# VHH binders against p49116, part 87

Target 1, 238 residues: p49116
Amino acid sequence: EGPLLSDTHVTFKLTMPSPMPEYLNVHYICESASRLLFLSMHWARSIPAFQALGQDCNTSLVRACWNELFTLGLAQCAQVMSLSTILAAIVNHLQNSIQEDKLSGDRIKQVMEHIWKLQEFCNSMAKLDIDGYEYAYLKAIVLFSPDHPGLTSTSQIEKFQEKAQMELQDYVQKTYSEDTYRLARILVRLPALRLMSSNITEELFFTGLIGNVSIDSIIPYILKMETAEYNGQITGAS

## First folded at step 7 (VHH)

Design a2 (framework vhh_7n9e_1)
Fold by ESMFold2-Fast, scan of step 7:
Structure a2 (fold): chain B 238 residues (1-238), chain A 119 residues (1-119)
Amino acid sequence: as target 1 above (238 residues)
Amino acid sequence: DVQLVESGGGLVQAGGSLRLSCAASGFTFDDYGMYWGRQAPGKGREWVSGISWKSGSIAYASSVKGRFTISRDNAKNTLYLQMNNLKPEDTALYYCARHYTGRYPTDYWGQGTQVTVSS
């Protein structure tokens, strides 16, 4: 009955594609986002507790929470991705779409609200100075959410979530012992992840996917990928 | 394998200073907050100071606040504790710590470095 996560699950290193181009384009944004998504799913599939739930439950959990995991990854990797620059480029493109009447005002409003929520979330995490251990356990809390519709094994999922919460609490109490309310400040940020639309995330970051396939449809395939195949995807090597 | 190696302890007169170092290896140092603890003869372990992964958040036990300064050099995988205005009651084995991933088995501790403060 060892710990929920190992040291390998705390380390979360995003390898960016070639140097950022002088002007951002859909291909660079999509490639960067895809690498983060693949890293996030590989992270989840490597957890023994996650594997123990079985393939069908694993697929259902990741399909339900991929947007939450991805958003936590954006916050964690914001500096290495130059996320603020990417979001500024997306906003600029969106504003040009308003001027050219390519999108309805209602849709533009929804997308802008999503971007503002994402910026607010990432800024709040940066202000809290969330470390790699804390991010790993926040991702585990999100992954082992027993409250998604249609899940089986909900008792075991809840047990893993509670274990993640307990291990995070123990870490925060020992590492930041005089900051009595740090854990509460961290945990109250999590509900905001549920308010972010996975459809809008997909539109903003994954428009360049080959065959215009949905993230929902590719999740089962990513979770079944061999390690060598996964490494080829995140590094651009075969 | 996680390794933590403390150094810099010694015998010092009351009012003196010492700088402790902790060399970390076997893990990605900048993914973890780190802390210093101490254990005086015949007493339990006492938390002394903690520091976040990029030094944005730092905390001290009330007994050492204003006298000790924690810092880290992520490029060198090294944690430091600058101890000023040392008192006889600061005499203890000082060890750096990284929280173990999860609740079990326990935090990773170095073997410690002895600090003795004479009056």
Scores: ipSAE 0.126, ipTM 0.616, lowest interface PAE 6.7, mean pLDDT 85

Design a20 (framework vhh_7n9e_1)
Fold by OpenDDE, second read of step 8:
Structure a20 (fold): chain B 238 residues (1-238), chain A 119 residues (1-119)
Amino acid sequence: as target 1 above (238 residues)
Amino acid sequence: DVQLVESGGGLVQAGGSLRLSCAASGFTFDDYGMYWGRQAPGKGREWVSGISWSSGSIAYASSVKGRFTISRDNAKNTLYLQMNNLKPEDTALYYCARHYSGRYPTDYWGQGTQVTVSS
């Protein structure tokens, strides 16, 4: 019985659309987000334990946690993505919608709070200086969460999650031995992910999806795609 | 057979620098992440730094961050560790290791090279 994650699962390199436009339009944001989403799902797919769960179960897992994985990805890739700039652009677009009276006051509040939570989370992760290995294990812990409704093989999922947790613990103890509470500080950030709405995330980052496509509906398709095939597949004409 | 041979260790004064090398053979080097570890006298093995197969991911122990730099040359099947601003507490046997994979669930490591930092 080998480790849950290998070195190949530590690498998480996002390639942004090129060239970057002067104005971050909805299409650019959507494409960027789509690439991150696909990268995250591809990462999950590359884990042998994930594969071992079978297509139905692993699809259900991703459906349940894609927003959390995506958010961790945002945090991890914040610099490469210029996340602050993207979020600012999203807010600007939102302002336009507000001016056009397309959103209720309550909805505006919800969306703005979500953006704040997202930004705060990413900032908190940056402050913790989370490394690639830690991110990999955190993503695994999030991925192999047995407490989502409708999941099969929950016992196995739980085992995988425990394994991820143990490996993270070992890593942190070895790498950051002088920081006794680092593990706790890292893990305590995970609950914030559960407080974020997948629907709002979808609205903010994936508004330019082709047709009436939902993230939930495309997840099975994404998981079957080859890595080289996902570029431009989820977004409309660039 | 997987072989990892470390070199570049020695005696250096505090504040000095060393560059360690690890020559890898017996496997496809660019398929594997690599890492450096060390073992000080009377202490257990300590992870120092890791690098992914493509160098796309790098990490350091907090104790060496900002002073050590890990790199690799896949064309030469060699892993490197540039150690600057060395401290007496860095004294240890430094070893390079290959990360585990799905096919090989255990790490492989070399015999190590001794680094001694004097005050």
Scores: ipSAE 0.013, ipTM 0.255, lowest interface PAE 8.7, mean pLDDT 88
Fold by ESMFold2-Fast, scan of step 7:
Structure a20 (fold): chain B 238 residues (1-238), chain A 119 residues (1-119)
Amino acid sequence: as target 1 above (238 residues)
Amino acid sequence: DVQLVESGGGLVQAGGSLRLSCAASGFTFDDYGMYWGRQAPGKGREWVSGISWSSGSIAYASSVKGRFTISRDNAKNTLYLQMNNLKPEDTALYYCARHYSGRYPTDYWGQGTQVTVSS
């Protein structure tokens, strides 16, 4: 019938916590990341095609892909977040932890490799000058992935993914008609998202969560939140 | 709700220049890549040039490359096309456009601005 995503789904505006501290701390990083995660899940929840799959399927899809959605969000919001500054603060903290024998060298190496992969991904997206429409459709392609283990309704999920791919293709081909390889340059960036560990993302950005609550365990609750409560989380109002 | 209003067309002699403007409203301009198209009398619409949201990616139709320059001002919600060394073959209605997808893909186009190039 209509497009998979409307203009409201293309708009993706992160509201940062204020004031920004003179020196970054874990609480500021965690709050910023939490707002992005909530914005990402609110974005997914608002899509009519996503709603049509039903609550159980919705929960399974977001649990499987939240790290990919979050990473795309980091790339899209890198400037408003001052992501390079946040990553530098995390690296500085990790270097201090080595000197204090608080973390193993192997673990720090894994975390540093993850940060380098994240930086390379964000740099590649910046070089391609990915816009809000392209980001929305890349997020939709990631969200409607039929290949995660244990999914039901896989044929319907695949149809929504194909619709997302077709609409992205139409947009790129119409907007950049004689740049015939732009779409290919964009799509080859996506497999890298699945190589990034959700456990390491959680450690880097969500360590300040009360009670050591995992992202996996909170996803069903976030997806069921009332609209006003959800809006409070993404704007910092309560 | 989406509106695109073109201006700056006119009659010009071959070798001349024109600067087209497109005022966009009803959507968040800097979320989208934009493009210019044209339609000569009795012909279909032809893509002319496209520009990404921050101007980091720009492409031109081979027929206009080196003569036309696309640019945008996101603070003013305005798209531009600087047209130099105009040829009679450039005579057309020029439209700014934003893609719209769906089961039947369409583009948001304005009414266009007429460019006529005499020889």
Scores: ipSAE 0.731, ipTM 0.891, lowest interface PAE 1.2, mean pLDDT 87

Design a21 (framework vhh_7n9e_1)
Fold by ESMFold2-Fast, scan of step 7:
Structure a21 (fold): chain B 238 residues (1-238), chain A 119 residues (1-119)
Amino acid sequence: as target 1 above (238 residues)
Amino acid sequence: DVQLVESGGGLVQAGGSLRLSCAASGFTFDDYGMYWGRQAPGKGREWVSGISWSSGSIAYASSVKGRFTISRDNAKNTLYLQMNNLKPEDTALYYCARHYPGRYPTDYWGQGTQVTVSS
């Protein structure tokens, strides 16, 4: 029939808060991350196949994979976010926290390992020169994951994931015909996303959220927002 | 609407050079890898070269490797093919192309620009 995604779903443009402050703070980082999260959820909810699964399944899928979608978004938007600068500032803060005995050594080690894994992932994606089409389909493969515990309609989710894999393959085969291993190099990067702790991602990027609200708790509300409210959150407009 | 408009073809003698251009519109050019294909009279389409969005990944058909160079200018929404040391067997209609989403039989192709190489 029709393709899983359209050109509208390939376009993924993050608008950053401006200006970037001279000294990075938790509010700027949180605002930037929130915009990316909202953009990612708006992207997911706009997919007809995703809509067809129904509200409860949609919520369960996004709750299970938001960290993977967010990390892919960080990699895709690394330049526009100046992600390397943000991560360097976080590392510097953590090193100063060690010196001042503000955090336990074990916790700092966990957070530093998470940052190194994130940097490695983003660098590998940059080296592969992943484009918007490839990112859209990698996000679709992650979104339509049938293997999360507690999911219903797993056979339909698996069919959508297979459709995403097939359409990514066709794109890569037609665009890079004689680079026969490109697809394998891309797909082998995906398992690393599941090694990233959602709790540490939340701590690094969303500490500035008012009311100590968890990402898990707000997902149902974000998915139900009208398009104008989504756009308002993404651009910072009222 | 996706539009791809090729230019720069012509008649050239063996050993000569041509630079093809493709003006893209109707989509966000830098979101997509692009490729060049060619078709000689009475033959099927042959993939020539592909390039990723920021030029970090490039691939060539074995028949043109070392002689052709693909490049792009995302600010101008333009794809290029620099063709050096042209051979009579390079004679073909050259197409700029972008993948059509999904599993359909044809991609987005321009109308093509004719390259004729004489001995």
Scores: ipSAE 0.765, ipTM 0.906, lowest interface PAE 1.1, mean pLDDT 88
Fold by OpenDDE, second read of step 8:
Structure a21 (fold): chain B 238 residues (1-238), chain A 119 residues (1-119)
Amino acid sequence: as target 1 above (238 residues)
Amino acid sequence: DVQLVESGGGLVQAGGSLRLSCAASGFTFDDYGMYWGRQAPGKGREWVSGISWSSGSIAYASSVKGRFTISRDNAKNTLYLQMNNLKPEDTALYYCARHYPGRYPTDYWGQGTQVTVSS
């Protein structure tokens, strides 16, 4: 069998809405987040192993890990997105909601902690200088996680995950031969993804986009979207 | 002096259409990207759509994508927003704004034109 990922899977280029508005409002943030979400799912679709699992299993996998993939995408695209500015804007919007007494104290705390976790995670990834190959393999490891409830073909999923891990190991060993613990350092970041709430992520990045519609509910549609349609969506072309 | 003057707003029923115009003066129009924003009553400003100086880049807010079309005529120094299938939630004061090249945020915007969509 060939490698799980090829060089084509390393490319992960997010295109932000252009031109940028006068300030980062909720809708711009949502649009940007949507593009990242689509890009992440499109990336997953481009992997032959993912395709081999079938539509139902694919959907289930993405539903299970979309938040983790999205978060990795945020980290990878942090500079292009000006993520720190986006997060600051989100906080500002949140403050407005607080002033209007729309959120409970506990919820505010949860949301703020989540924002902090996102920022810290992305900062940690930046400090590690994670490259495109490493991100690709990390995303693959996250995508092909067999430990989510309700999954079919878990044995095959596990094999794909192992393959991703092996290829990552090989890559890191060859590329960063002088850093003997690099693999461990990057893999140890993955548990942080599981601690992040998909619901809060959805609230922060997608509330103005889909209203009461959940990301979970639109994932099947996104996965069925044609490449041309996807590109049209990203470019804003009608 | 830089001036942006919006027009074309009004009262329309849900499902209706309006075409907004923004007349620009006092600067080289085709050197600047432009965008439409809106502000609903009791709400903050909302970005609606943007277009680059050459129209080579266009973007829409998800809430208006597929319904609104931004365009510009550089020869006429005018920005347009075609709004189709209008919804009550589109009710707002719509304003056009100029991007300053290489700067964020924008530095100029118009007085706005009121769009009211009735149920």
Scores: ipSAE 0.000, ipTM 0.223, lowest interface PAE 14.2, mean pLDDT 87

Design a22 (framework vhh_7n9e_1)
Fold by ESMFold2-Fast, scan of step 7:
Structure a22 (fold): chain B 238 residues (1-238), chain A 119 residues (1-119)
Amino acid sequence: as target 1 above (238 residues)
Amino acid sequence: DVQLVESGGGLVQAGGSLRLSCAASGFTFDDYGMYWGRQAPGKGREWVSGISWSSGSIAYASSVKGRFTISRDNAKNTLYLQMNNLKPEDTALYYCARHYHGRYPTDYWGQGTQVTVSS
């Protein structure tokens, strides 16, 4: 039938909170990250194939893969977010916490390893010159992952993942016909996403969430939002 | 409403040069890699060159490598092909192209611009 994604799903525009404060704080980082997360979930819910799986399956898929989608979004939006500046501020806070004996050395090491993996991933994607079409399809491959524990309808999810892989392959092979290894270079980046802890991502970017709610808890709510309410959240128009 | 409009073709003598332009509209130009193809009379379509969104990745068909240069100007939504040291075998209708969503062997192609190289 029709393609898995349309041109509207390739467009992915993040609007940052303005102005950027003189000193980065937990509130600014959390608001920026929340906007990216909400944009990512709005992107997912707009896909006809995703909606066809039904509400329960949609919730289970996003709960399982939100960290991978978020990390791909960080890489795609690294410049508009000034991600390097945000990560530098987080590192500075961690170094100060070491000096004040507020956090264990083991915890700090785990968090620093996560930040280095994130920087390595974003740098790899930038060097490959990944475009909006490629990002959209990488996000679709991640979203339609049939291998997460506890999923139902895994055969249908797998078919959508295969469709995403086939359409990405067609695009890459037609656009870069003589570069026979570009697709392989892109796809080997994906396993690194599963090595990054969702708990550490949540602590780094979402510590400022109102009511001390987890990302897992808010996902069903975000997926059920009306379009107008959703747009209010991602624009910060409250 | 994807539109691709090529220009810059013409008649040129062997060893000459031409610069082709492609004006893109109806989509966000810098979200996509673009490519040039050509079709000679009585022959199938041949891929010529491809370029990524920020020009960080570029590839050429062996037949044109060293003679042709692909480039893009995202601010102007324009794709270019600079053709140097043209040969009679380069005679073809030249198309700029963007991948069409889906697996059928259709892409968004412009109407093309004719390049004729005399011996």
Scores: ipSAE 0.702, ipTM 0.885, lowest interface PAE 1.4, mean pLDDT 88
Fold by OpenDDE, second read of step 8:
Structure a22 (fold): chain B 238 residues (1-238), chain A 119 residues (1-119)
Amino acid sequence: as target 1 above (238 residues)
Amino acid sequence: DVQLVESGGGLVQAGGSLRLSCAASGFTFDDYGMYWGRQAPGKGREWVSGISWSSGSIAYASSVKGRFTISRDNAKNTLYLQMNNLKPEDTALYYCARHYHGRYPTDYWGQGTQVTVSS
């Protein structure tokens, strides 16, 4: 059996919305986040192993791990997105006008902590200087997690996850042979993803665009979206 | 005073078309990017489409891509949104807004025009 991922799966290019406003408003942030979400899901869809699981299982997997995939995407695309600026803008919006009257003090604290965790995670990944291959394999490991409730074909999912892990190991060993513990340092970052609330992520990045529609509810449609349609959406008219 | 006045909304059947207009006044229109947003009942504001000051850059929300077309006439200080193949889920109050500008650090948007798409 061939490798889980190919070089085509390493490419992960996010195109930001255009025009870019001088002030990062909620709308721009939401659109940017949506593009990243679509990119992440379509990336998953491009993996033959993912396709082999079938539509129902695929949907269930993405529903279970979309927040983790999204967060990895944020880390990977942090520079292109100017993530620090986006997060700062989100904080400002929350504090100054948009969410202030809608959130309790406790909720505000939770949201702020979540933002901090996102920043910390992305910073940690940047410090590790994670490359495109490593990100691809990390995303695959996260995607093919068999431990989510309600999944079918868990044995096969586990097999794919193991394959991802093995390929990552091989890659790191070959590419970073002088860094004996690089693999371990990378993998120990994954638990941080599970500590992040999908609900809060959704609130922060998607409320301005999706409204009361949940990411969970739109995932099936995103997965069915034609790649050509998606590509057309991420490139504005110039 | 900055003013944005939307028009062109109404009731239309699914598959139909509408063209929205936004008349801008009280500021230098061609200095600002503009965008359309919408708000459905019980939902938050949703970004629909944006256009740069010169129309050199245009973007659409994924939900309206291929169906909606944003344009502007700087000579007339007017922003447009051509909406084709309308769907019931497009039902919302549509508003135009001026992008933030450092010279005027405030967001402005109109009162909106109601678009209702029946099944």
Scores: ipSAE 0.000, ipTM 0.222, lowest interface PAE 13.4, mean pLDDT 88

Design a23 (framework vhh_7n9e_1)
Fold by ESMFold2-Fast, scan of step 7:
Structure a23 (fold): chain B 238 residues (1-238), chain A 119 residues (1-119)
Amino acid sequence: as target 1 above (238 residues)
Amino acid sequence: DVQLVESGGGLVQAGGSLRLSCAASGFTFDDYGMYWGRQAPGKGREWVSGISWSSGSIAYASSVKGRFTISRDNAKNTLYLQMNNLKPEDTALYYCARHWTGRYPTDYWGQGTQVTVSS
């Protein structure tokens, strides 16, 4: 067969809610994050190798790695999102929560450490000047992780991960032939994604979700959506 | 369809300069790193220089480092190679490229532009 990903999988264009409010609020942050999440899941669903694994396996994989995919998406879309401004607004909300005695100091410390880790990750990716092709393949490597608990079809998942690693290596080696350590510099960024809590990501970016819904609970429904419904979510259209 | 069209080659004396251009179309130019390669008659293809999407990472073959400068203009979908202090050994057909994978039939090399450096 052909390559794991096509040019359509390299293209990753986030459409932000418009107009940008004068002051950032929970609803704007949540809508922006939701658009990125839906874009990320639609990206995964469109991969033929992913589709070939079947619905149950697809759900299990995305549940296990959505935070890693989302964080890679935050890094890739940091400029279009004005991520630094969003994080500053979140920090301001946390400072107000301390003053109004709404959150414990220990919890705020955990959240601030998470924000610091996220900023460090995004800064490291920016310094490496990671392109759309490299992001697509890094997302594929984390998506096709065979070592999550409870997975079936682990041999097939591992083969797709190896294919992703090989195609990323080919690209980096050919594009930057005498920068022999570029691939290693890129790959050593991935373990940092595992150190970031999905629960804290959910609190920071998805507090505005309607009802007491978790990302884990909505994943099966998002993966079953038709393309028109996905497009509606990522553009905010009904 | 992906298209890459090189221009700017020609005949130049040793020690001279040339600027090559590559016009890209059929894909989102700023999603990809780009590179220049060359092939002299009877020799294999040689990588010359690569540049990341926003020019934050650049690499050169040891044979051209200090003499050649790669750059890009994403607004114009154009890749450039400024070649200074040219040597007869630089005589080759110069290609711009967007690599896909080495294992599959899709290969996004341009037609090339000939550079000839006389002694």
Scores: ipSAE 0.684, ipTM 0.867, lowest interface PAE 1.5, mean pLDDT 87

Design a24 (framework vhh_7n9e_1)
Fold by OpenDDE, second read of step 8:
Structure a24 (fold): chain B 238 residues (1-238), chain A 119 residues (1-119)
Amino acid sequence: as target 1 above (238 residues)
Amino acid sequence: DVQLVESGGGLVQAGGSLRLSCAASGFTFDDYGMYWGRQAPGKGREWVSGISWSSGSIAYASSVKGRFTISRDNAKNTLYLQMNNLKPEDTALYYCARHFTGRYPTDYWGQGTQVTVSS
């Protein structure tokens, strides 16, 4: 029984739409977010253990954790994405909606709080200086979470999660031997992911591209896509 | 007022082709992504295909991939859906819709055009 992850799973390279517009419009944000989402899902798909769970279970897992994976991806790719700029643009777009009285006060508060949580999470990860291996294992731990409702093969999922955790532990001990509590510091960040609303994330990053289509509904299609197809395209012809 | 008017539907035999059009008015067409949905009898609305404002991003449901092609002409404020190799299971009311945006968090869709595929 080999390791859960290999070096190939450490690579997580996001390609941004080019050219970057002077104005970060909603479409650019959506495209960027979509690429990250696809990259995250295809990353999951590349894991042999994930494949071993079968298509139905795989789909269910991704549906359950896509927001967390996406958020980890945001943190990991924050610099490449210019995430701060994107978030600022999102806020600006929201302000327009506020001025037009399109959102309730409660909704505004929820959305702004969510943006704050995203920013804080990404900042916290940056401060920890999480490397590519650590991100890969964190994503695996999040992916192979057996505690989502409606999952099948939960015992197997749990085993994979444990394996991810063990491998992360081994890696951290080996790589950061002088930092005794690094593993703990990293793992305690994971609960923050569960506090984030997938609905709000969807609204912030995917409006204008998928419309009233939920990320949940397109996940099966994304998982069936060829890896090269999401570069500038969601599922369409080249 | 935002208006979306679908056309091009009809009765076709299995294996046949149809081209749907959606004429948009009452908004800046090239500011919005658009998508096609369909609703079969007794079933809920199903997403079929989407296209971004600039056509830079296109997506298809797996059930129609390779058979359907979405496109748009921003100069004509028109959305298209070329449907080839139609199957009986494609029978539905097809509607076009405007994606909501952060600026305009409202989704709009047309009345739809009926597509019936006979076996």
Scores: ipSAE 0.013, ipTM 0.271, lowest interface PAE 8.3, mean pLDDT 87
Fold by ESMFold2-Fast, scan of step 7:
Structure a24 (fold): chain B 238 residues (1-238), chain A 119 residues (1-119)
Amino acid sequence: as target 1 above (238 residues)
Amino acid sequence: DVQLVESGGGLVQAGGSLRLSCAASGFTFDDYGMYWGRQAPGKGREWVSGISWSSGSIAYASSVKGRFTISRDNAKNTLYLQMNNLKPEDTALYYCARHFTGRYPTDYWGQGTQVTVSS
């Protein structure tokens, strides 16, 4: 019996495509987002507790929570990604779409509201100065959610979530001993992740995906990748 | 192989200043919040100050607030504690720490550096 996560699982370093283009385009945004998604799924699959649940449960959990993991990753990697610049480019693209009546006004409003919610979430996390350990454990709490429909092994999933919550609590209380409300401020941010539409996230960041595949469809493939193949995806190496 | 090595302690008169350093190795320093603790002769360990990875969040024990300043240099994997207006009651072994939890919580800390404040 050891900790839920090791130091290796705390480390979460995104490698951006290089060089950055002078004008942001769909390809660069999609490549950047795909690298973050692959990094997030590799992170999850490397956790011994996650592996112990078995292939079918692993696929079901990641399909249910990939958007929450991705959003936490966006917040954690916001500076490395220059996320504010990416979001500005997406907004400009949406404004151009009105000219051709490519999207309804209602849809554009929904997408803009999603972007505002995402910006608010990322700003909240930045203001709280969340560290790598805290992000790793917030991701673990989200990953080991026992309340998604159709899951098996829900009692084991719940035990892993409780272990994640306990270990986060211990860390925060020991590290910031006189900041009695830090943990509560961190945890109250999590429900907002479930208000984020995975469909809208997919539309904003993954429109350049190959083969007309949804994120839901590609998840089993990503989880089965060999380490070398995965490394090629996150670095862009052939 | 987490290692924390403190330095900078010594003997100083009341009202004086000392700057402690902690060299960290064996982990990615900027992924973790860090803290300083101390243990006075015949007493238990007391938390002194904590700092987040970016230095954006800092907390101090009430006994040292306004006199001590915690800081970090992530490029050098080093944690600092600037101690001003030292008092005899600040006499203690000072250690830096990183909390890492498991089923049974574990703190990593070094052997410490002794601070003695004469009246």
Scores: ipSAE 0.703, ipTM 0.887, lowest interface PAE 1.4, mean pLDDT 88

